# VH-VL binders against o66814: the designs that were tried, part 21

Target 1, 203 residues: o66814
Amino acid sequence: SDYLLRAESLFSQLKDANAKEETPYLYGKVKGYYEAIKLYAVEYKEDRIKTLFTLMSKNTKKAVRGAYTEREPLTELITFEPRVYFEEYCDGIMDECFYEKHYEKEKFIELVDYFSLKRRVEFLRNHEGKYCAPFDFGMAEALFNAVSLELMQEKPDEKVLIALREKLEPILVMAEEKLRYAMKKELPCYRNRLSEHIGYWKP
Below, E stands for the ipSAE of ESMFold2; O stands for the ipSAE of ESMFold2 at other seeds; V2 stands for 0.75 times the mean of E and O plus 0.25 times the DockQ between their complexes.

## First folded at step 6 (VH-VL; framework fv_patecibart)

Design w4 (at its last look DockQ between E and O 0.86; V2 from the best seeds 0.00; counts 0 for: pae O 7.3 > 2)
Fold by ESMFold2, look of step 6:
Structure w4 (fold): chain C 203 residues (1-203), chain A 123 residues (1-123), chain B 107 residues (1-107)
Amino acid sequence: as target 1 above (203 residues)
Amino acid sequence: QVTLKESGPTLVKPTQTLTLTCTFSGFSLSTFGMGVAWIRQPPGKALEWLAHIYWDDEKDYYPALKNRLTITKDTSKNQVVLTMTNMDPVDTATYYCARIEGYWDASGPFDYWGQGTLVTVSS
Amino acid sequence: EIVLTQSPDFQSVTPKEKVTITCRASQSIGTYIHWYQQKPDQYPKLLIKYASESISGVPSRFSGSGSGTDFTLTINSLEAEDAATYYCQQSYSWPYTFGQGTKVEIK
């Protein structure tokens, strides 16, 4: 497979469109998918590389189009929704039954602290992360999507999950810090979007 | 194994609405990366892309025809439907549906085609 | 809209000779060009994807090259069954567009 040559073509398109400055959220998302692809390349998982490359390519197309049309949409958020099951325990001596809640792939969910990651990414997504920390949020969102997609696998790869989490955490922290600073200082990225949140006319 | 087939009327009067159905097998639009496109070819002329739809319901239309075209999918039936309003004799063409190869790149080629259906628009 | 201009419009070629068909894009499109063969009364068939990548089941005499704005489809040693119209198509940006076609006949 020649994903490196294909990626160079995508980055050339992004450079020609000045996407880093014009569509920084989508640019960050493309970069995040590329980082995830590189982790999978070390493990020689070509099928996963193809899946992530499709997402990378579609986000590149949106970034280029957005740079020329001055529009930058939010794109995909991929969440893993684990099945829940209950393990029954009945104590015949005490005549009581207890149910212990378990998730499918619980070991892997705990390995990456998935539910915490999901809440943190969703918070950024719902609270102007695209405007206040576009590059870091975009990159974090792509890496989170890669974590979700790996958890959806029949047998998730622990080494890949750990590597993805290690790459994701510092980027996610940076996005969160930038958003908190913007909120505290009432920067235009956050303040100018307030009327869209409250739903009422505001002069 | 992968097959696509176009169905619908072959004769349409000017101003009528054309509805074409692409029924396919050997793949599903629930599968990540899959897409289906509609392409037409007027008799003796070049191919013209009209619209496409992906597994995630993303759609694009040929800009000059956007107000006349609607593409939808029914993933459970393995069908994609194209509707084109206000048909005119210049729209006489063979209409093809084709699969988009999206595994490596969302902008992939059309790797499998239906046999095509000739639609004649005549008064 | 990206215009693809093929050259020549028509070729009559002696069997076993090399056929070269060019496709020129109105702007740089990287390697987002694909080639199709369409025989009379048939649907198009994909020959080459992404400028130079081979397709399973396509004879090895078909090859593609190019990047940016200039692309070439080459048929080494033309066979009688290769008489057809050939189209290039770009998928760099919508609207996706096709070249006008190049008709190849056996001389």
Scores: ipSAE 0.122, ipTM 0.673, lowest interface PAE 6.3, mean pLDDT 88
Fold by ESMFold2 at other seeds, look of step 6:
Structure w4 (fold): chain C 203 residues (1-203), chain A 123 residues (1-123), chain B 107 residues (1-107)
Amino acid sequence: as target 1 above (203 residues)
Amino acid sequence: QVTLKESGPTLVKPTQTLTLTCTFSGFSLSTFGMGVAWIRQPPGKALEWLAHIYWDDEKDYYPALKNRLTITKDTSKNQVVLTMTNMDPVDTATYYCARIEGYWDASGPFDYWGQGTLVTVSS
Amino acid sequence: EIVLTQSPDFQSVTPKEKVTITCRASQSIGTYIHWYQQKPDQYPKLLIKYASESISGVPSRFSGSGSGTDFTLTINSLEAEDAATYYCQQSYSWPYTFGQGTKVEIK
């Protein structure tokens, strides 16, 4: 209940600054961290709540400042970089040995399809997701960061990972659909940025 | 036990650059959420926040002094350095470094302070 | 920049009596206010964080309250060692700012 009181204070600051309108990407990111915190509260994981709340607070401060200064930077992307190892497998019939690539925490990576999530979030981040789907992208990025942080734990919690993925997927899909539509229709949020890039490159 | 200690010159001539080092122990800036701030206090006057730096190298400066201040860290040495250019007699103050424990909130209070170092600016 | 105005600037109080110090912010800052004690020739010490949260090692006679723009630090039974200057400080937005201070003396 302590984090709920602190969250109300942060949302009050966002409301006073009109952050939903002025800094929608950061507003979405704050909301995404809050949703992750609520999932961890169900599992009574206070240490995770504290970590996520720090990120939530940091992004709130940037959203408030951004709203007053008309500046909205991209903020943290947290990626889990699993260690790779190889397992030897020998085919007795062919008398040949092969090496299978494996990752630390492989079952948890597969549980959430982590590498797919990472590619999808990075695609949005690098292709105008901030401009074409700011709220959904911000929210998806925060939930993805929560997945990464959980995978970094010594013993990731499967129930939390599943809950995070279930919350993340529809939001990520919405952001991707908005971006794909903007790309296909060459909407100003996408077209203006692409045309500026092409202008530098020159045909 | 958390401790912080300021070091650097105690006397500076006008226009010189002040460099202060905060050396701390009992915590690390590699720890998520941790930060260190510099605060000054002119003799007999109120406290004034100058700058801070966090574990992730995020920095903020007092706006009126931003062009005169630089804050950096060396996490492996447990040090934070403040540089302030173009010193003036009005900058005479006790300079403190303090820990920001931002685990719950990145904009947390200054929970541990150094003893402070008086820097006098005179010709 | 958020201005914090403390009241009173100075007070002289009989031992064992209640001390009340107020801090008013120029805009709403939620509960992002912290209180510090600075004894003569010493560095400041954190007393209360986030308006009302206690700090380990701080005597229970110190308490804080308030939200929004009006905040109060209370010492419910003044001790001789409590003679000091007290500052409020906001961390709602940068620049982080301090109040002008309230000096408390033993009468």
Scores: ipSAE 0.061, ipTM 0.646, lowest interface PAE 7.3, mean pLDDT 87
ESMFold2 (binder alone), look of step 6: mean pLDDT 92; pTM 0.940

Design w5 (at its last look DockQ between E and O 0.02; V2 from the best seeds 0.00; counts 0 for: pae O 19.1 > 2, placed apart)
Fold by ESMFold2, look of step 6:
Structure w5 (fold): chain C 203 residues (1-203), chain A 121 residues (1-121), chain B 107 residues (1-107)
Amino acid sequence: as target 1 above (203 residues)
Amino acid sequence: QVTLKESGPTLVKPTQTLTLTCTFSGFSLSTFGMGVAWIRQPPGKALEWLAHIYWDDEKDYYPALKNRLTITKDTSKNQVVLTMTNMDPVDTATYYCARLDYYGDYEFDYWGQGTLVTVSS
Amino acid sequence: EIVLTQSPDFQSVTPKEKVTITCRASQSIGTYIHWYQQKPDQYPKLLIKYASESISGVPSRFSGSGSGTDFTLTINSLEAEDAATYYCQQSYSWPYTFGQGTKVEIK
């Protein structure tokens, strides 16, 4: 695939800028999008690859700039907001009517435990995950965005959703463990000793 | 059919502000990946990429001119506007707008005809 | 910023002969180089993208090659309509820059 080769070439720019060390959140995000692109390349889904490549390229550009300027912004979080509808049914024996709440694409939402993933990613994002677990959080955020984008498709692909979830879960757990440790120990990354940025926590 | 057209003044005095409008059709900046760039060419000289703006409002300016340039878009009108302050005779050039594609399939495939802007003392 | 240096600045070439234009980047830019043709009083037209990728509607006599710092645009058999100025342009890192141009004339 043309996009896959171009995606691989972006890592040369990241290496030249030492982005893994200087901008680990954005580096992780780029890596997460790359992993998603590889999954879609196996499934021959060029339109999804194009979308993910654009996001990967945008985050690569920001990682390279940020490495030089010592600035690393949070970037996109993409969430799927399913429509809700209610289905009425009536019990003729009891002469009562009830409403059942349903979500669009409910089968796929349950397949990946989407609402749980969303809450976990948002927690990391809102509680210094960028500083306490930058690489893992960035990678998890990108894989979560890929899940959201797949759920937004007219007909989501179950194989891709399962594969994305399988890659996402261990990375998300690692980010959560690092954040919980930092919170319990009140490490500098969590306490936020700088007004706009802190050094990524290391000895 | 994709078209772009530049409009604005063709004669500007030194220190004045130039405002150029790119009006386009056949594509929209609401489309994922689409963008528009402004490029200029001084007479007999090379092309210079001044600024660009994408569908998600990501934008960049040529660093040496950053404090003089502003690029904005109006997606509903299919317009992109470039403002350049404190014009100088060295800024005399043909100004072009062109279509961009962030993911590389449609980049610079369509240009406006260009508009010559002369800055004279 | 990345400087692109083209060679030669000017060529006068007999019809049907091969034309070679080079572009050298001040640092490695992978294959993030593009080639444009600009005829008198016209806007530039894209000929080759990403060093060697062809563009629909561009004659097959135009080809590109190279990676890293050294890039080449080749016109296999020059036609009268190919008299123009040719530019390389990098998209590796912002600000994106153009070469100074190579003017090709028919002798």
Scores: ipSAE 0.006, ipTM 0.537, lowest interface PAE 11.1, mean pLDDT 86
Fold by ESMFold2 at other seeds, look of step 6:
Structure w5 (fold): chain C 203 residues (1-203), chain A 121 residues (1-121), chain B 107 residues (1-107)
Amino acid sequence: as target 1 above (203 residues)
Amino acid sequence: QVTLKESGPTLVKPTQTLTLTCTFSGFSLSTFGMGVAWIRQPPGKALEWLAHIYWDDEKDYYPALKNRLTITKDTSKNQVVLTMTNMDPVDTATYYCARLDYYGDYEFDYWGQGTLVTVSS
Amino acid sequence: EIVLTQSPDFQSVTPKEKVTITCRASQSIGTYIHWYQQKPDQYPKLLIKYASESISGVPSRFSGSGSGTDFTLTINSLEAEDAATYYCQQSYSWPYTFGQGTKVEIK
């Protein structure tokens, strides 16, 4: 589609700035949005492609600018916040009542195990994932944002959700394994951030 | 939808070995960060966290009971099994299994309904 | 092992009044404390995590506070459905332990 060609042209800008090496988190995030756009292009979902392209373009500009200025900020994390309601359930045998928790779009949330994905991405974000696994974390964050955006649709597409989850899972696992390794070996990417917090501890 | 369900005997004799199975659905122990725990509650008393197992087979046992407890998992069957040897009347309790989410840092977000196990001569 | 001591063990409260439950840890545990509600013959339900963090689907009348060794659970306006036993639980150090419980009933 026309957005696919425009998305591909953004990589020329990233290459010129050496963004893969200079801003690997943002480069990974741009790549993640590009992969999501390709999934949507197979399904001809033009409106969803527009939103993802806007995010991709925005992160491309930040990556290029960051590569030239040696700044790489964390960018957007998009979370779907479903409405929650409780269904009262009364056990006919025990004559007792309790509440059963339900979410809007519960079927789609369960299809991708959304709350687990959210917690895993937030963990990486809060525990030096940007520094210890920048490319994989950036890519996972963008694919997670695409999942959130799809869940926000009036009628989420199950095939797209499955495809996004299938692409997201191995990348998320890789980021988690790199962070776990960094934590176990006390690598500088993790240890330097930890040492700032350790400075408040005293015997 | 996440569900957990305990199964096993509800009456055991002193010195017997108790084996409880937690069967769950809506999540997998192949997922990074997932775990399952066993918690018991003697009638009218506080909860006791007995053991847990994570996706990577890491385990912990309540220290006073560690020689009596064994926790194992079968990821393909979505099952976690607790074995407790040498049962005694003081072990009479409702036994729960519950899901751990590693990103939740050892909090229980989903519970089974529990099963009362009575130890009586 | 970290001992959690709740106070009071029992309280009977008029509807719509404020309920305060305290939990004291035998050593500093930061904010690694969680609160559960358990109704008769039911499994416990998580209300508050990490001392003060809200849980989706829990009524806003429930709140928590504290750090170090002293923690509180507050029910701003008690409803009839809030009659239950409340437990604190620490996740600072294994074995993770629970308080003895505080039973709240309606007058």
Scores: ipSAE 0.000, ipTM 0.384, lowest interface PAE 19.1, mean pLDDT 84
ESMFold2 (binder alone), look of step 6: mean pLDDT 91; pTM 0.891

Design w6 (at its last look DockQ between E and O 0.77; V2 from the best seeds 0.00; counts 0 for: pae E 10.3 > 2)
Fold by ESMFold2 at other seeds, look of step 6:
Structure w6 (fold): chain C 203 residues (1-203), chain A 123 residues (1-123), chain B 107 residues (1-107)
Amino acid sequence: as target 1 above (203 residues)
Amino acid sequence: QVTLKESGPTLVKPTQTLTLTCTFSGFSLSTFGVGVAWIRQPPGKALEWLAHIYWDKEKDYYPALKNRLTITKDTSKNQVVLTMTNMDPVDTATYYCARIEGYYDSSGPFDYWGQGTLVTVSS
Amino acid sequence: EIVLTQSPDFQSVTPKEKVTITCRASQSIGTYIHWYQQKPDQYPKLLIKYASESISGVPSRFSGSGSGTDFTLTINSLEAEDAATYYCQQSYSWPYTFGQGTKVEIK
């Protein structure tokens, strides 16, 4: 089961369809999943590789179809929804009780700053990221999905989370900078969609 | 043990609608990446893919037959249903359902097949 | 639509000899080719996936090779039970298509 051979076949399909130019968001998403797969390969996590390949392949098929039909939909966003609980502590001298909010897998969430990543990806997704920074947004979305999937594991791997975060951050920054530039200069990608917004709210 | 079995009528008159049910066990369509396809084989001729449906309800149809085909699933009952309208004698074939392997991507082979059911379209 | 052309349409082969079946795709399909064996009145059985990957329970005498447009299924020592029709099938893009089949008989 050589993921390199299968990935090369998927990239051949993307090249044949000119997907990098025709469906850049989905192309970026395929590339992002491939980067995540390579990180998992060094850790020999076969199950994670299989899941990510399924997502990679599905997005490849949509990119190829979209290139032929001039249609590029948003695809999956995978979010980890941790359980919340409260721990009470009381000061016996002052007879005062305080509650501290905690999340399932709190240390892993903190390790990657998950809630910040989620807000940033959702902002791009909801505010023309697909049009103004399609490749970078697609890659960032795929890497974010990989982070979410790892956090959903019973025992998240810290080394993988760190590696995913390190790849994700610069790509996410690039997408955000491209969107900010497009907003400031009123580029067609943003300006053409502005009339579809009910209003602006600061992120 | 993975098994699939086709059920439905074996004789249909021209213009009638055919409904076939694939009932399977040993796997679930809730498994990430997995799909079920319908393939037919006219007597003495090659195999012909008709349609498929995946775990996430995404589906595709053979383009020339898209207007005549409908594929649906019931994941809780382990069933996939194919409906084909306006049957014609040329549609006489053995109809198979098969699992699409989903481990590495959704473009896997048909790794498990049903026994098939011969559907004859005749006046 | 991707057309798969198999050669030959028919082979009569002496037992224990090597059988070679080719499948040519009308465009590059990477390694997204799979091979099936179908005996009379039976459903198809998967033999080889992704051009060359083996399947548990399939005799080791069956092997596959190729990439791009030209693919080969090899039976390196034909057994009597191997008399069947063999199909290649691509899963590179929909519609998924099959070759026309190659019938192998014992001479």
Scores: ipSAE 0.014, ipTM 0.619, lowest interface PAE 8.5, mean pLDDT 87
Fold by ESMFold2, look of step 6:
Structure w6 (fold): chain C 203 residues (1-203), chain A 123 residues (1-123), chain B 107 residues (1-107)
Amino acid sequence: as target 1 above (203 residues)
Amino acid sequence: QVTLKESGPTLVKPTQTLTLTCTFSGFSLSTFGVGVAWIRQPPGKALEWLAHIYWDKEKDYYPALKNRLTITKDTSKNQVVLTMTNMDPVDTATYYCARIEGYYDSSGPFDYWGQGTLVTVSS
Amino acid sequence: EIVLTQSPDFQSVTPKEKVTITCRASQSIGTYIHWYQQKPDQYPKLLIKYASESISGVPSRFSGSGSGTDFTLTINSLEAEDAATYYCQQSYSWPYTFGQGTKVEIK
């Protein structure tokens, strides 16, 4: 397919720039978007593939530039913010009414445990995940962004959501374990206040 | 139907600041992946990319000109503005704005161009 | 900066004959090469994207090929209206650059 040829070109650019070593967070993010694209390709969802490939390409560009300039920025975090509504129910015997809080797309949110995923990704992002578990965090962030984008669709695809969740969970766990270890041992990646060298890969 | 049009002064003096506006229709810069670029062509010479800006406000500049260029957008007005400081006679060129196709990546081709505006820099 | 070198700089070609224009990149750029046609006093027009992908509304006599560092634009039967300057452009890496151009005239 067209995405394979273009992906090969992107990975060639990353290889030429030594991005896996120089910009491991962005390299992981590109790889995560590619894994999401492959899941969508199984379902033949061309429009979603195009959207994710755009993100993959932009992050490749930033990785290549970052490798040559020795700068690696955090890039997009895409979050789905469901609208809230209240469902009223009444007790006919006592003639009283109560309210129950609900979210739009609640069944899809529950299917992937979205709020838990969001908290976990945000925790890594806010606590040096980029430095202590760059590759795994980058991959997890991209896969999480793919989950968010699917939840934003008018009709989210349950098969894709499940597949994304299954791919995301082990990667997210690995990133979390690496960060917890770095925090417990106070590795340089976690404490970057004094002239410490920050590793962008496994501590 | 996609159209782009450049507007701004056609004559500037050396050291002045050039401000060019690209006004477009038939697409929105709020569309995911889409960008607008500025390209110039000195008389009788090749095309030169100057800068671009994307739907998400990410922007890049030609490195040698980075300190002279500023690109901004107003998505609600369908406009992209290029400012180039300290103009010199060597900057005399036709200036084009063009749409960047966001298909499969943000670095797509320039698929639609404006008609161009000739900017002459002379005393 | 990636330098694109086109060859030849100029061609004078009899109608209906085949035109071949080459573009060589100073480093590998995969298939991130695009071709444009610019007629006198006109803005450039996209002919081929990503080395070989066709553009709706462009005559089928225009085709592109190549990957890596060597790319070719082919006009398999030149028409009078094809007299123009042709540019290749890479979008592999910023700054995005254009070739110096190849001018094609009718003989």
Scores: ipSAE 0.006, ipTM 0.593, lowest interface PAE 10.3, mean pLDDT 86
ESMFold2 (binder alone), look of step 6: mean pLDDT 92; pTM 0.941

## First folded at step 7 (VH-VL; framework fv_patecibart)

Design x1 (at its last look DockQ between E and O 0.72; V2 from the best seeds 0.00; counts 0 for: pae O 6.0 > 2)
Fold by ESMFold2, look of step 8:
Structure x1 (fold): chain C 203 residues (1-203), chain A 123 residues (1-123), chain B 107 residues (1-107)
Amino acid sequence: as target 1 above (203 residues)
Amino acid sequence: QVTLKESGPTLVKPTQTLTLTCTFSGFSLSTFGMGVAWIRQPPGKALEWLAEIYWDDEKDYYPALKNRLTITKDTSKNQVVLTMTNMDPVDTATYYCARIEGYYDSSGPFDYWGQGTLVTVSS
Amino acid sequence: EIVLTQSPDFQSVTPKEKVTITCRASQSIGTYIHWYQQKPDQYPKLLIKYASESISGVPSRFSGSGSGTDFTLTINSLEAEDAATYYCQQSYSWPYTFGQGTKVEIK
């Protein structure tokens, strides 16, 4: 069960297929899962490592296939959907009761600023991030998926959540900067998608 | 207690479409990381992987046969269906469905197999 | 696609002796190789996963080793019920492939 050694074999497969150049979004996603696995390996959490490795392996196979078929689809986005509930509290001196909105695992959601991360990843996903910042977007998406999966645990690990968040933020910023630049300059990665929508190719 | 069982016709004429159903119990394709594959074995010859389908409805096909194969699943019935068009006598083989071991690799080893069904393609 | 070449194609072996079967991949596949036993008129049975990982319910006389391109299945002390054909299978790269098989018989 040495998942790090198996992961090295996956990178060899990606290199053989030239996936970094041919399927950079999926390559980035595989790298993101690998980084998450390394964080969990320090904590000896084999059950989480198995889950992340499954995702890493599947995305590797999609990257290799995509490199040879020149197709690179978006893959999984895993979102944690917390249950919302309302808690009643009363001001005894003013004889008033109020309902306060709360989320399950609110402490952990706040720890990583989850809703902000979710919006930012979804923005990249919906606005050509795959084409304009493929590697960084893919990597950010995988690390975000790892955050979501940890939040889904009955007892989320705060150390892992913090480590994932710290790894994710600079990558997410880089993807956002690349997309913003591409939009401002109307680079082909952004403009070609708009041109395909209106049915005419432009360089 | 994991079991898989293949069902479908045992005799098919050339050019016809073969439809095989794998019915399984003891696991579900709604479980993360789970998958089911179809493998065939012509009489006296080696095993040949054909297609597989995963819990998230992702599919893989043997490239040379991709235009002839379709794999689908019905998670509520614990069934996976393989269709293969334009059958030819060279497709005569025992067809197996098998579980792909989850939680280690989504395309990992085949840890449980059905008993197989011999499909003969003859006029 | 990745070709797996097994050696030998056939062995006739005296009971209690050691059996060695090799599988060579046409390119490096790390440890993404699995071994199956298929007895006459039966479906295949998984023996070893990921080159060397044991399977519950498989006798300890079966073991696997190797990485990269060269892999070995070993039966340390052959039993009569081990007469079968043995296959290696790679799950490294699509399309997934099997070796041609090695038939083991009791001398």
Scores: ipSAE 0.140, ipTM 0.666, lowest interface PAE 5.8, mean pLDDT 87
Fold by ESMFold2 at other seeds, look of step 7:
Structure x1 (fold): chain C 203 residues (1-203), chain A 123 residues (1-123), chain B 107 residues (1-107)
Amino acid sequence: as target 1 above (203 residues)
Amino acid sequence: QVTLKESGPTLVKPTQTLTLTCTFSGFSLSTFGMGVAWIRQPPGKALEWLAEIYWDDEKDYYPALKNRLTITKDTSKNQVVLTMTNMDPVDTATYYCARIEGYYDSSGPFDYWGQGTLVTVSS
Amino acid sequence: EIVLTQSPDFQSVTPKEKVTITCRASQSIGTYIHWYQQKPDQYPKLLIKYASESISGVPSRFSGSGSGTDFTLTINSLEAEDAATYYCQQSYSWPYTFGQGTKVEIK
């Protein structure tokens, strides 16, 4: 509960800096971590709250500083990279062996459709989601990071994963719709950034 | 037990570059949320925050000194290094390194401090 | 840059009496203020964090209060070992700053 009180103080800092207007991507990311923290507070998972609060604080600091310096960088994307292994089954009667490909924590990966979430977040990140849907993309990225962190736990909590997924989905859809519209209409948020994608090694 | 210790030259000449090393034990900058800061105190004056570095290599500098400061870390050696270029007599101070409380991504509170090293800048 | 102004700069106090040190911020900083004690030729030691939160190993006679712009460090029943200079520090907004210090001596 002390973390929730301290989180409210972080929003005061964001308000003082006008971060919602000046650094909307980072503001959204802070909001996303806050929503994840509230979810973990219901389950009384102090250790998970500590980790998420550190990320929330870091992004608050960057949002406030970015609002005063007109700089808003992309921040952390946390991905769970499951190990792959193969299980062998041999039929002693037929003397044949069969190999099945499995992922570490496959049950939990399938529960939240993790690889689909990862592709969708990465698409937004690589196609100007920060500029065309900053708040929704930032919030979705933070919630996705919370999913990744839960999957990294020795024993992921299914109830928490489902709750995170349910909160993430509508936000991710909104970000995707905003980006799709911007791409189709060639809005300045998308079009202005295209020229920066053409690389030159010299100034 | 958490300890930090500053090392480096105690006398430098104007225009020289100061390099200070903070060596610590009882924690690691490979640990999520950990950070180390440098703070100085001119004789008889207030404390002045200079720079900080975190486990994820994020860095912050005092704005007026940003072009003179570089902070780096070597996690395997439990060391943080501060370099400050173009030293001036006004930079004469005791230099401290300190640990930043680990689960807040902000400068301060500083819960553990080194003993400090006095650096004198004179001809 | 946020300026922290402490008051008084110096006080001489009879043992067992109450000591009050104030720190005023040039803008609201919520509760993002921390207090340090520094004895002569020693490094600073953290006394109070986030305006009023206690630190393990710090005597209970030390307490802090305040929010916004006005903060107070209180030593309830001064001991001889409490003679030191006290600093407030804000972590609300970069660059992070310290007050000018308040020197407390035994009368």
Scores: ipSAE 0.222, ipTM 0.691, lowest interface PAE 5.2, mean pLDDT 87
ESMFold2, look of step 7: ipSAE 0.137; ipTM 0.675
ESMFold2 (binder alone), look of step 7: mean pLDDT 92; pTM 0.935
ESMFold2 (binder alone), look of step 8: mean pLDDT 92; pTM 0.937
ESMFold2 at other seeds, look of step 8: ipSAE 0.105; ipTM 0.654

